# Ledger of designs, part 1: miniprotein binders against q9ydz1

All scores and structures are predictions.

Target 1, 329 residues: q9ydz1
Amino acid sequence: MVQGLPGEFEDYLYRVIASLYRYAERLVVVDYPSSPTRRSIDLIVSLPGSRVVLIKAIYDASLISKKEVEELSAVANSLGVSAVIIAERMGREDLLTGVVYDRYGVNMVNLETFENFVSGREEVYVTRYKDIYTVSISSEKLREKRLEKGLSLGHLAYMLKTSRKSIYEYERGVMSPSVEKAEKLVDILGEEILEPIDILTSPRKPVSKRDFDKPEEALVGEKLLELGFKVSHAKRTVVDLVAGRSGEEGVGSRIMIVVKRSREGRERMMSRIMKGVKMGSILSSSLYAVVNREEKSLIKDIDYTKTIVKDVREFINDVSRGRVEENEE
Structure headers, positions and changes below count from the first letter of each chain, unless a header shows other numbers.
F, E and O are the ipSAE of ESMFold2-Fast, ESMFold2 and OpenDDE, as the mean of both directions, binder to target and target to binder. V2 is 0.75 times the mean of E and O plus 0.25 times the DockQ between their complexes.
[cut] stands for letters that were removed.

## First folded at step 1 (miniprotein)

Design Fd1a
Amino acid sequence: MKTVKVRITGTDPKTIERVIAQLLDEARSLGAKVTFEVEGDTLEITISGLSDETKQKIADRAREIAEKYGLDVEVTVEEKD
ESMFold2 (binder alone), alone request of step 1: mean pLDDT 69; pTM 0.587

Design Fd1o
Amino acid sequence: MKTVIVYITGTDPKTIERVIEQLLDEARSLGAKVTYEVEGDTLFIWISGLSDETKQKIADRAEEIAEKYGLDVEVYVEEKD
ESMFold2 (binder alone), alone request of step 1: mean pLDDT 69; pTM 0.593

Design Fd3a
Amino acid sequence: MKTVLVVITGTDPKTIERVIAQLLDEARSLGAKVTFEVEGDTLVIVISGLSDETKQKIADRAREIAEKYGLDVIVTVGLSPETREKLAEEIEELLEKLSK
ESMFold2 (binder alone), alone request of step 1: mean pLDDT 63; pTM 0.504

Design Fd3b
Amino acid sequence: MKTVLVVITGTDPKTIERVIAQLLDEARSLGAKVTFEVEGDTLVIAISGLSDETKQKIADRAREIAEKYGLDVIVVVSDDPETREKLAEEIEELLEKLSK
ESMFold2 (binder alone), alone request of step 1: mean pLDDT 64; pTM 0.522

Design Fd5a
Amino acid sequence: MKTVKVRITGTDPKTIERVIEQLLDEARSLGAEVTYEVKGDTLEITISGLSDETKLKILERALEIAEKYGLDVEVTVDGKRVFVVEKED
ESMFold2 (binder alone), alone request of step 1: mean pLDDT 68; pTM 0.609

Design Fd5b
Amino acid sequence: MKTVKVRITGTDPKTIERVIEQLLDEARSLGAEVTYEVKGDTLEITISGLSDETKLKILERALEIAEKYGLDVEVTVNGEKVWTVERDE
ESMFold2 (binder alone), alone request of step 1: mean pLDDT 67; pTM 0.587

Design Fd5c
Amino acid sequence: MKTVKVRITGTDPKTIERVIEQLLDEARSLGAEVTYEVKGDTLEITISGLSDETKEKILERAMEIAEKYGLDVEVRVDGERIFYVEKED
ESMFold2 (binder alone), alone request of step 1: mean pLDDT 70; pTM 0.616

Design FdL
Amino acid sequence: SKTVKVRIEITGTDPKTIERVIAQLLDEARKIARELGAKVTFEVTVEGDTLEITIEVSGLSDETKQKIADRAREIAEKLAKEYGLDVEVTVEVEK
ESMFold2 (binder alone), alone request of step 1: mean pLDDT 69; pTM 0.588

Design FdL5
Amino acid sequence: SKTVKVRIEITGTDPKTIERVIEQLLDEARKIARELGAKVTYEVTVEGDTLEITIEVSGLSDETKLKILDRALEIAEKLAKEYGLDVEVTVEVDGKRVFVVETKE
ESMFold2 (binder alone), alone request of step 1: mean pLDDT 63; pTM 0.527

Design G1
Amino acid sequence: SKTYVLIVVRTDGKREFTVEEAESPEEAKRKLEELAKKIAEELGIKGEVKITVEGDTVVIVVIKGLSPETREKLAEEIERLLKELEK
ESMFold2 (binder alone), alone request of step 1: mean pLDDT 50; pTM 0.332

Design G1b
Amino acid sequence: SKTYVLIVVRTDGKREFTVEEAESPEEAKRELEELAKKIAEELGIKGEVKITVEGDTVVIVVIKGLSPELRERLAEMIERLLKYLEK
ESMFold2 (binder alone), alone request of step 1: mean pLDDT 49; pTM 0.355

Design G1c
Amino acid sequence: SKTYVLIVVRTDGKREFTVEEAESPEEAKRKLEELAKKLGIKGEVKIVVEGDTVVIVVIKGLSPETRKKLAEEIERLLKELEK
ESMFold2 (binder alone), alone request of step 1: mean pLDDT 48; pTM 0.326

Design G1d
Amino acid sequence: SKTYVLIVVRTDGKREFTVETADSPEEAKRKLEELAKKIAEELGIKGEVKITVEGDTVVIVVIETDDPELREKLAEEIERLLKELEK
ESMFold2 (binder alone), alone request of step 1: mean pLDDT 51; pTM 0.367

Design G1e
Amino acid sequence: SKTVVLIVVRVDGKREFTVEEVESPEEAKRKLEELAKKIAEELGIDPKVKITVEGDTVVIVVIKGLSPETREKLAEEIERLLKELEK
ESMFold2 (binder alone), alone request of step 1: mean pLDDT 48; pTM 0.340

Design M4a
Amino acid sequence: DPETLEKIAAEILERARELGAKVTFEVEGDTVRITVTVDGKTYEIEVKGDEVRITVSGLSPETKEKLAREIEELAKKYGLEK
ESMFold2 (binder alone), alone request of step 1: mean pLDDT 60; pTM 0.440

Design M4b
Amino acid sequence: DPETLEKVIAEILERARELGAKVTFEVEGDTVRITVTVDGKTYEIEVKGDEVRITVKTDDPELKEKLAREIEELAKKYGLEK
ESMFold2 (binder alone), alone request of step 1: mean pLDDT 63; pTM 0.477

Design Q1
Amino acid sequence: DPTERLAQAIERLIKLIDEAIRLMESGDPEKALEKLLEAVQELADLLQELAEKTGDEELIKALEDLIQLFNEAARLIEQGDPETAIKKMAEAVEKLADILRELAERSK
ESMFold2 (binder alone), alone request of step 1: mean pLDDT 72; pTM 0.617

Design Q1a
Amino acid sequence: DPTERLAQAIERLIKLIDEAIRLMESGDPEKALYKLLEAVWELLDLLYELAEKTGDEELIKALMDLIQLFFEAARLIEQGDPETAIKKMAEAVEKLADILRELAERSK
ESMFold2 (binder alone), alone request of step 1: mean pLDDT 71; pTM 0.621

Design Q1b
Amino acid sequence: DPTERLAQAIYRLIKLIWEAIRLMESGDPEKALEKLLEAVQELADLLQELAEKTGDEELIKALEDLIQLFNEAARLIEQGDPETAIYKMAEAVFKLADILMELAERSK
ESMFold2 (binder alone), alone request of step 1: mean pLDDT 68; pTM 0.542

Design T1
Amino acid sequence: SPEDQLRELAKQIDKLMTEISRLQEEGDPKTVAELTRRFYELVSELQKVIQETGNEELRKKVEELTQRFKELVEKAREILSK
ESMFold2 (binder alone), alone request of step 1: mean pLDDT 74; pTM 0.659

Design T2
Amino acid sequence: DPTERLKQAIERLTKLIDEARQLMESGDPEKALEKLREAVQELTDLLQELAEKTGDEELIKRAEDLIQKFNELLREAESLLSE
ESMFold2 (binder alone), alone request of step 1: mean pLDDT 73; pTM 0.590

Design T2a
Amino acid sequence: DPTERLKQAIERLTKLIDEARQLMESGDPEKALEKLLEAVWELLDLLYELAEKTGDEELIKRAMDLIQKFFELLREAESLLSE
ESMFold2 (binder alone), alone request of step 1: mean pLDDT 74; pTM 0.662

Design T2c
Amino acid sequence: DPTERLKQAILRLFKLIWEALQLMESGDPEKALEKLREAVQELTDLLQELAEKTGDEELIKRAEMLIQLFNYLLRIAESLLSE
ESMFold2 (binder alone), alone request of step 1: mean pLDDT 68; pTM 0.531

Design T2d
Amino acid sequence: DPTERLKQAIEWLTELIDLARQLMESGDPEKALEFLRYAVQLLTDLLQMLAEKTGDEELIKRAEDLIQKFNELLREAESLLSE
ESMFold2 (binder alone), alone request of step 1: mean pLDDT 75; pTM 0.637

Design T3
Amino acid sequence: DPTERLKQAIERLSEAVKKLTKLIDEARQLMESGDPEKALEKLREAVQELSELVKELTDLLQELAEKTGDEELIKRAEDLLKEVQRLIQKFNELLREAESLLSE
ESMFold2 (binder alone), alone request of step 1: mean pLDDT 74; pTM 0.618

## First folded at step 2 (miniprotein)

Design ACT1
Amino acid sequence: MKYRLTVEAEDRPGVLAEITKVLAEHGVNILEIEQHTDEETGIATITLVVEVPDEETLERVIEELRKIPGVLSVERVEEK
ESMFold2 (binder alone), alone request of step 2: mean pLDDT 79; pTM 0.716

Design ACT2
Amino acid sequence: MKYRLTVEAEDRPGVLAEITEVLAEHGVNIREFTVETDEETGIATITLVVEVPDEETLERVIEELRKIPGVLSVERVEEK
ESMFold2 (binder alone), alone request of step 2: mean pLDDT 79; pTM 0.712

Design ACT3
Amino acid sequence: SRTFIIEVHARNVPGILDRVLGIFAKRNIEVKSVHLEPSGEDGTVRIEIVAEAPSEEDIERLVEELEQLEDVISVRVVDE
ESMFold2 (binder alone), alone request of step 2: mean pLDDT 83; pTM 0.800

Design Fd6a
Amino acid sequence: MKTVKIRFTGTDPKAFERALEQILDEARSLGAEVTYEVKGDTLEITISGLSDEVKEKLLERAMELAEKYGLDVEIRVDGERIFYVEKED
ESMFold2 (binder alone), alone request of step 2: mean pLDDT 72; pTM 0.664

Design Fd6b
Amino acid sequence: MKTVKIRFTGDSLEAFERALEQILDEARSLGAEVTYEVKGDTLEITIEGVDPKVKEKLLERAMELAEKFGLDVEIRVDGERIFYVEKED
ESMFold2 (binder alone), alone request of step 2: mean pLDDT 75; pTM 0.709

Design Fd6c
Amino acid sequence: MKTVKIRFTGTDPKAFERALAQILDEARSLGAKVTFEVEGDTLEITISGLSDEVKQKLADRARELAEKYGLDVEITVEEKD
ESMFold2 (binder alone), alone request of step 2: mean pLDDT 75; pTM 0.674

Design Fd6d
Amino acid sequence: SKTVKIRIEFTGTDPKAFERALAEILDEARKIARELGAKVTFEVTVEGDTLEITIEVSGLSDEVKQKLADRARELAEKLAKEYGLDVEITVEVEK
ESMFold2 (binder alone), alone request of step 2: mean pLDDT 77; pTM 0.724

Design Fd6e
Amino acid sequence: MKKVKIRFTGTDPEAFEKALAEILEEARKLGAKVTFEVEGDKLEITITGLSEEVKEKLAERARELAEKYGLEVEIEVEEKD
ESMFold2 (binder alone), alone request of step 2: mean pLDDT 74; pTM 0.660

Design Fd6f
Amino acid sequence: MKTIKIRFTGTDPKAFERALEQILDELRSFGAEITYELKGDTLEITISGVSDEVREKLLERAMELAEKYGVDIEIRVDGERIFYVEKED
ESMFold2 (binder alone), alone request of step 2: mean pLDDT 68; pTM 0.630

Design HP1
Amino acid sequence: SKVEKTFTIKNPEGLTDEVAKKLAEVAKQFDAKITIEYDGKTADATDPEALKALGIKPGDTITVIAEGPDAEKAIEAIEELFKEL
ESMFold2 (binder alone), alone request of step 2: mean pLDDT 80; pTM 0.750

Design Q2
Amino acid sequence: SPEELREAIRLVQEAFELERQGRLEEAMEKYREAVRILEEVLPRIDSEEERKAVEEVIETYLEAVEAAEKLLEKGDYEEALRKLAEAIKELAELLRKLSEK
ESMFold2 (binder alone), alone request of step 2: mean pLDDT 75; pTM 0.663

Design Q2a
Amino acid sequence: SPEELREAIRLVQEAFELERQGRLEEAMEKYREAVWILLEVLPRIDSEEERKAVEEVIFTYLEAVYAAEKLLEKGDYEEALRKLAEAIKELAELLRKLSEK
ESMFold2 (binder alone), alone request of step 2: mean pLDDT 73; pTM 0.657

Design Q2b
Amino acid sequence: SPEELREAIRLVQEAFELLRQGRLEEAMEKYREAVRELEEVLPRIDSEEERKEVEEVIETYLEAAEELEKLLEKGDYEEALRKLAEAIKELAELLRKLSEK
ESMFold2 (binder alone), alone request of step 2: mean pLDDT 73; pTM 0.659

Design Q3
Amino acid sequence: DPTERLAQEIERLIKEIDEVIRKMESGDPEKALEKLREAVQELTDLLQELAEKTGDEELIKEAEDLLQLFNEAERLIEQGDPETAIKKMAEAVEKLADILRELAERSK
ESMFold2 (binder alone), alone request of step 2: mean pLDDT 70; pTM 0.604

Design T4
Amino acid sequence: DPTERLIKQVEELAREIDRALKELESGDPEKAIEKLRKAFEELTKALQEASEKTGDEELLKRAEDILQKLNELVREAESLLSE
ESMFold2 (binder alone), alone request of step 2: mean pLDDT 68; pTM 0.527

Design T4L
Amino acid sequence: DPTERLIKQVEELVEQIRELAREIDRALKELESGDPEKAIEKLRKAFEELSEALKELTKALQEASEKTGDEELLKRAEDLLKEVQRILQKLNELVREAESLLSE
ESMFold2 (binder alone), alone request of step 2: mean pLDDT 66; pTM 0.532

Design T4a
Amino acid sequence: DPTERLIKQVEELAREIDRALKELESGDPEKAIEKLRKAFWELLKALYEASEKTGDEELLKRAMDILQKLFELVREAESLLSE
ESMFold2 (binder alone), alone request of step 2: mean pLDDT 69; pTM 0.547

Design T5
Amino acid sequence: SPEDQLRELAKQIDKLMTEISRLLEEGDPKTVAELARRFYELVSELQKVIQETGNEELIKKIEELAQRFKELVEKLREILSK
ESMFold2 (binder alone), alone request of step 2: mean pLDDT 70; pTM 0.540

Design T6
Amino acid sequence: SPEDQLRELAKQIDKLFTEISRLMEEGDPKAIAELARRFYELVSEIQKVIQETGNEELLKKAEELIQRFKELVEKAREILSK
ESMFold2 (binder alone), alone request of step 2: mean pLDDT 71; pTM 0.576

Design T8
Amino acid sequence: SPEELREAIRLIEEAIRIVQEAFELERQGRLEEAMEKYREAVRILEEVLKELEKVLPRIDSEEERKAVEEVIERLREEIETYLERVEALEKQLGE
ESMFold2 (binder alone), alone request of step 2: mean pLDDT 88; pTM 0.870

Design T8a
Amino acid sequence: SPEELREAIRLIEEAIRIVQEAFELERQGRLEEAMEKYREAVYILLEVLWELEKVLPRIDSEEERKAVEEVIERLLEEIFTYLERVEALEKQLGE
ESMFold2 (binder alone), alone request of step 2: mean pLDDT 86; pTM 0.849

Design T8b
Amino acid sequence: SPEELREAIREIEEAIREVQEAFELERQGRLEEAMEKYREAVRELEEALKELEKVLPRIDSEEERKEVEEKIERLREEIETYLERVEELEKQLGE
ESMFold2 (binder alone), alone request of step 2: mean pLDDT 83; pTM 0.801

Design T8c
Amino acid sequence: SPEELREAIREIEEAIREVQEAFELDRQGDYEEAMEKYREAVRELEEALKELEKVLKYEPDEEEKKEVEEKIERLREEIETYLERVEELEKQLGE
ESMFold2 (binder alone), alone request of step 2: mean pLDDT 82; pTM 0.789

Design TP1
Amino acid sequence: SDAEELYEQGVELLREGKFDEAVKVLEEAIKIAPDHVDAWYNLAMVYFELGRLEDALREFQIVLSLEPGNPEVLFNIGYALLRMGDTEGAKEYYRRAEELG
ESMFold2 (binder alone), alone request of step 2: mean pLDDT 86; pTM 0.818

Design TP2
Amino acid sequence: SDAEELYEQGVELLREGKFDEAVKVLEEAIKIAPDHVDAWYNLAMVYFELGRLEDALREFQIVLSLEPGNPEVLFNIGYALLRMGDTEGAIEYYRRALELDPDDPEALEMLRRLEE
ESMFold2 (binder alone), alone request of step 2: mean pLDDT 87; pTM 0.809

Design TP3
Amino acid sequence: SDAEELEEQGDELLREGKFDEAVWVLLEAIKIAPDHVDAWYNLAEVYRELGRLEDALYEFLIVLSLEPGNPEVLRNIGEALQRMGDTEGAKMYYRRAEELG
ESMFold2 (binder alone), alone request of step 2: mean pLDDT 89; pTM 0.858

Design Ub1
Amino acid sequence: MKITVRYFGPLAEAAGTREETVELPEGSTVRDLIEHLAKEYPELAPILFDEDGELKPHVKILVNGELVKSLDTPLHDGDTVTILPEE
ESMFold2 (binder alone), alone request of step 2: mean pLDDT 77; pTM 0.720

Design Ub2
Amino acid sequence: MKITVEYFGPLAEAAGTERVFVTLPEGSTVRDLIEHLAKEYPELAPILFDEDGELKPHVKILVNGELVESLDTPLHDGDTVTILPEE
ESMFold2 (binder alone), alone request of step 2: mean pLDDT 74; pTM 0.678

## First folded at step 3 (miniprotein)

Design a1
Fold by ESMFold2-Fast, scan of step 3:
Structure a1 (fold): chain B 329 residues (1-329), chain A 95 residues (1-95)
Amino acid sequence: as target 1 above (329 residues)
Amino acid sequence: SPEELREAIRLIEEAIRIVQEAFELERQGRLEEAMEKYLEAVWILLEVLYELEKVLPRIDSEEERKAVEEVIMRLLEEIFTYLERVEALEKQLGE
């Protein structure tokens, strides 16, 4: 075997959990599905300032596919929370501390970078796209400092050994300089032009997953979309649908839905509901179990204060009448 | 509840026994088996941390809350120590 000894994935996840527990106000472990490479979300943490982050943790990021990352991105976007991938390598390459990598539009950092960022020890300024490292700069500050020093676009371009167009694009925020060019810019204009990267932002290319598996999911999803929710379905985590919308004064609604999967036994569905309760708590999200009328008897002994049990008709009627719990972001 | 705290203590005691097994295996040069035992203990301690965090906001006594917080901090230190030891053993096996 080239990679993936038994327990290797769990060892790294334990390391990430232990580290994050030092900085997080709350932490929930998402252990469904059981296979780490099939799971889109491994951890959910609440950081100071009521900031919630969905985390995928894997030692080698080359072992996760586009499907896992896109679901992580879609769920985070729909719920209005942050997402990040924590990893130590990407195939043959080790991730450098202080660098943010791109994985299908989601920020990816090593554990040391994450710890340094959340603890406030070190800011992050460098992003890697493909094989190119670029430095985050403030377009406004760059223009301001250039003009303050009496430099034309051409003069600054000459000093940097680059084109006038490149300086113009930096000042428009369309392009970021290489490390070498950024070092020269700092030498000429001062470090005030540097802009720290917030590694816990929304995904750069957020996509809502609207590829529904069942007619019931499509009906529920379309109704939520009509009501102004951002909706995504999920196949690689505890819940089947997620939805969120922002309120005018920062008060929003978050909904997670568990639907009985094809040929799924009662025990498996109950397990997903119970895990969904933990996710709902940290996400300040309502949790719905949408079942057939006959199947309501199968989910006996559920905590109804934490899970709302409905059939498809009941759910659509409740949501249509504005009977959705409001949550603060 | 007192029952939840009793279960936490039982699991901590079990993790301590497993760590002692890991230490003995390490002393015998059975490094791969030692690593498995350290990771088993870490998993148990993480489960305890999760349960103690759930109990923490339900404790009305400030003194009792601080005592539980101190246990949580100590468990976290132990977890980190065992994970660092596993890392060191992996490097030793690679050499």
Scores: ipSAE 0.000, ipTM 0.266, lowest interface PAE 15.3, mean pLDDT 80

Design a10
Fold by ESMFold2-Fast, scan of step 3:
Structure a10 (fold): chain B 329 residues (1-329), chain A 95 residues (1-95)
Amino acid sequence: as target 1 above (329 residues)
Amino acid sequence: SPEELREAIRLIEEAIRIVQEAFELERQGRLEEAMEKYAEAVFILAYVLIELEKVLPRIDSEEERKAVEEVIIRLAYEILTYLERVEALEKQLGE
């Protein structure tokens, strides 16, 4: 028995939770599965401005693989919400405060940076990608301030010891300057050229996970895809499928589905459903429990969890026909 | 405001009752129900902590501000304690 390892993972998660409770309007802890390195999502928070964020929290981000991050990204993309990783280091490298890092297309920041951003204490201006630090600038303000000072592209390039093409590309918004070049730009043109980064964005490269483990998941997932939902399969969180679609006038729909896993008893499935109810509440998502015909008796009495219980065919028929919509006034 | 502080106290008392229900459910071996009650209590306490943090900068009295800060620290400790219990029960159910 290795006594220290579970405590180290729990200590950091608790620090993140304590910090986020100060700034979040709502917070849900996703404690399934129990292993921190196997979980894709640790927390879901609702922040001011109706922003919902899926959070992976781990002290050392090198301890999670592409599989965990891809699932975090896929779930966020399918539900139309933001995702972020909160960590203190990446292997041998400590994450710097005020810097947003890239981890498989998901923004990664340390806890101090997240707190400063959410509280409005400090803006984030620096991005790190593959050992290169760049500073976010407003291309419009850069051009405006350059012209106000009577500087040509060549004059500014000379002062920065860079090419005219680089200045041109900064003003086009195609390229961001290094920290060294940005410091010189601020010295010449003023700090007004700096543009804060929104760290709470959708993942940059949306991944669709369609690696279904069960026929029931495949049938339900493919049906939702046919109906225009973005669908992702999940193996490293409470629910088995997530689906979302944009509505006209900005009203969207979100669905989460729990499917009975092989050799899973009633008690474990009920536990996942109860955790799914908490997730559904913060995500404004419907929660379905989908079972085979023979298994309906296992979950028939869980109405207290606000879960819609269906077998596979009932679910497919209900969603296909839009039966609720047919009866709406 | 005095009304906001009264509401915070009411919610803390509600969360304490829910925790006591969770302790009794856990004692009876009803672990899934106990986990749900601990999670519910944590949610309430977290909400109160957020609300008190919002009120804190508006408190002019140094004595009252320090008292509210002490409550916030205590709420954070209680939240961490119950979250630890939820994780312990989850691991037990996994075995």
Scores: ipSAE 0.000, ipTM 0.165, lowest interface PAE 16.5, mean pLDDT 78

Design a11
Fold by ESMFold2-Fast, scan of step 3:
Structure a11 (fold): chain B 329 residues (1-329), chain A 95 residues (1-95)
Amino acid sequence: as target 1 above (329 residues)
Amino acid sequence: SPEELREAIRLIEEAIRIVQEAFELERQGRLEEAMEKYALAVWILAEVLLELEKVLPRIDSEEERKAVEEVIFRLAEEIMTYAYRVIALEKQLGE
C-alpha cells in the first residue's frame, strides 16, 4: 500500500472521489488533459436508477473558464447525460450548502449539497442565478393549496405584499419567488408547495460545439449530423467528437471518437484510446478510433471488442451504409 | 443484518488480498496489471461501502451503529488511498 497527499488541485479531486465512491455504482476518472483547469470533465459516475453524470470537480470554479464549462455542457447534451460542477468556491464567494448555482448553464453545487442530494438526506430547493436567490415551487400545488384555502390571486398577493401578476406568474411557472416571499407562501399554504430541485438535470442551455479544427473531424462530424446525431467537438477531454441520437423506447445510440491530434505521438493517442474505453463502458457508448491508414496497421495491440478502429474513409462508408456498430469482436 | 455484515467482511478480505497482489505487481514493474488490481479493489470496497450505508438505518443498537459508521469512515479512507494510486499509475502509463 502506497500513501501520500497529492497537490492542491488533486487534494480536492480525491476528496470528491472518496465521497462519490460511497454513492456511485461505478466511477471513471477521466484524467486528461493533465491540467485540472484546462480539463472539461474530471469524473463520470453511474448512480442508482441508471443515472450517468459527467462531473467537473474543482475547489474554486472561478479557475475554469467558459471554454471548459461549454465543452462539459456540449458533451453532456450530445450524449444525453447529466452534467454538474462540484466546487466549494467561486472566486471570493463560498458556495452555500443547499443552493444550486448557475455556471454558464450548468448546475453547480458544493460537495456537501451533492452528497445530501444523492444520499436522500436533504432535498435542494434554492437556486442562485447571477445575484438572485429563488425558491423552487410546484406551480400545480401552489394553485391547489391556494384554491383549497379559498384564496383568490388578489387575496394571496395582498398577504404576500406583492402583485396579483406575480402570483399568476408563480402559478404559471414563469417566475420563482424570492426566499422572503417563499417563506411567506409556506406560512400561508404549507411546505407542500415546495418542489425539490433535481440537480442532475441536463444543462439549461443546450450547446453543441461544431467548431471543428481538423478536416477529419469535420468530415466525420458532418456525416453523423446528416444521420440525425447531435454532435459536439471536444478539445479538453479524452475524445475529439461525441455523438448521440434518441432511440425508440428511450434507448439512444452514443458514439465517441478519438482522432489523432496535431503533434500527438502514438503513445499519447493510445493513452487516450485506453481512457476512452473506460469512458465508453460507463456511458454505454461505442468508441471509434479514426486513424490514418498506416497508423491502423500499427495499433493492432488494442482490444477490438472495446474499440472500433477505422480510417476516415472506412468510417464514412460504414455510417453511410447504416453500419453504426457499438463493439466489434 | 448478521448475514449482510458477514458478506461485507468477506468482500473486505477479498479486497485486501487484491491490494496485496497489486503491491507485488507494482514492485515488479508490472504497472498496468497493478493499476487494474488497485482499481478492482477500489470497486469492491465501494460496493461494500454502499451496502453498509443501506444497512445502517436498520441497526437499532447504538453501539453496533457506531461500529458500522467507523467501518464506513475507514473504507472511505482506503478507497481514497487506492484511487490516488490508480490515478497516479494511469498518468504514468499514459505517458
Scores: ipSAE 0.000, ipTM 0.181, lowest interface PAE 17.1, mean pLDDT 78

Design a12
Fold by ESMFold2-Fast, scan of step 3:
Structure a12 (fold): chain B 329 residues (1-329), chain A 95 residues (1-95)
Amino acid sequence: as target 1 above (329 residues)
Amino acid sequence: SPEELREAIRLIEEAIRIVQEAFELERQGRLEEAMLKYWEAVLILEEVLKELEKVLPRIDSEEERKAVEEVIERLREEIATYMERVFALYKQLGE
């Protein structure tokens, strides 16, 4: 139950949190910035099988813009984790249960679809891209079942009132059938041709966010890029920079950075660092606070086991040194 | 195994201590710190729940299996209770 004056968007977020705690191994609420429509990430969950997912939760997805979704996508891509949007509406359109929608390259589902998927109660087979609904099928099984039934490409095409080329492209995996065509394919060939969709995939066509606001961000970001990290700048979440890199031995590195700005109060920066510690824990990420040399003494009463405090030069030297040690130089 | 059950008990005791810290922080009006401690306890209890669920199929004794099932049921109730407190404090702090 929600206490106080909840607001529609805040009520929905709590509903999503309540649902997720049943299935998540760990959950972190990202409560920064305070405005739900300006936040790129609302939740981070760890699901069974070591799956980490960044979640944007909002009742009406039309209330977030390309800016919020691109940052969600960029952060997920840089850290090598999944991203999903959980919503009930897109303006005047209700999201249908069992359908995966595309929102700027990020998978979007309603809460019921997400619960059914993660619990294993129901698989998802239908995607909507732009204004088109298509059904996910196994190209290999489609061909196998067609041949078992003794049907040529032409015969199956005739039965579906489509072209031979369309059947050929379905069997190549280049094209997916409409709902009506898929229903007829199932009637003829059986349910075994259907292929479940994994809604927890990496974002499609991720955009790197490298619009740095401060020289400190640019210097740190460019150095991480030079060292082979995927880097994204963030303005709509707790941290200012995220970076990830895959090791040759399969050992990955994740770094999150909070940068103190000249007009930011110490209390605000400390609040972001504390929230960043929780994010770092669930993401298995190092957390750095990068400050100028004079400001380093102003960050007091911090748990140095959970946050690494450096100035820009110290940070650059530490990351460079770490890479040299990784290569056994 | 007995080793796994001993670790589960140790973690439950740790979570209880953390909850007691959360109660005291809440009484002092330190609501953000209290919320984080309740959440920390939830994470520990979730880990215990997962481990007990893994042990459950390996128990041959019906009496022992039922005892572990009762502990699992109680842990689910406690997790739900502490999560409700986390949600309430999260909402309060957001205002």
Scores: ipSAE 0.000, ipTM 0.162, lowest interface PAE 17.4, mean pLDDT 79

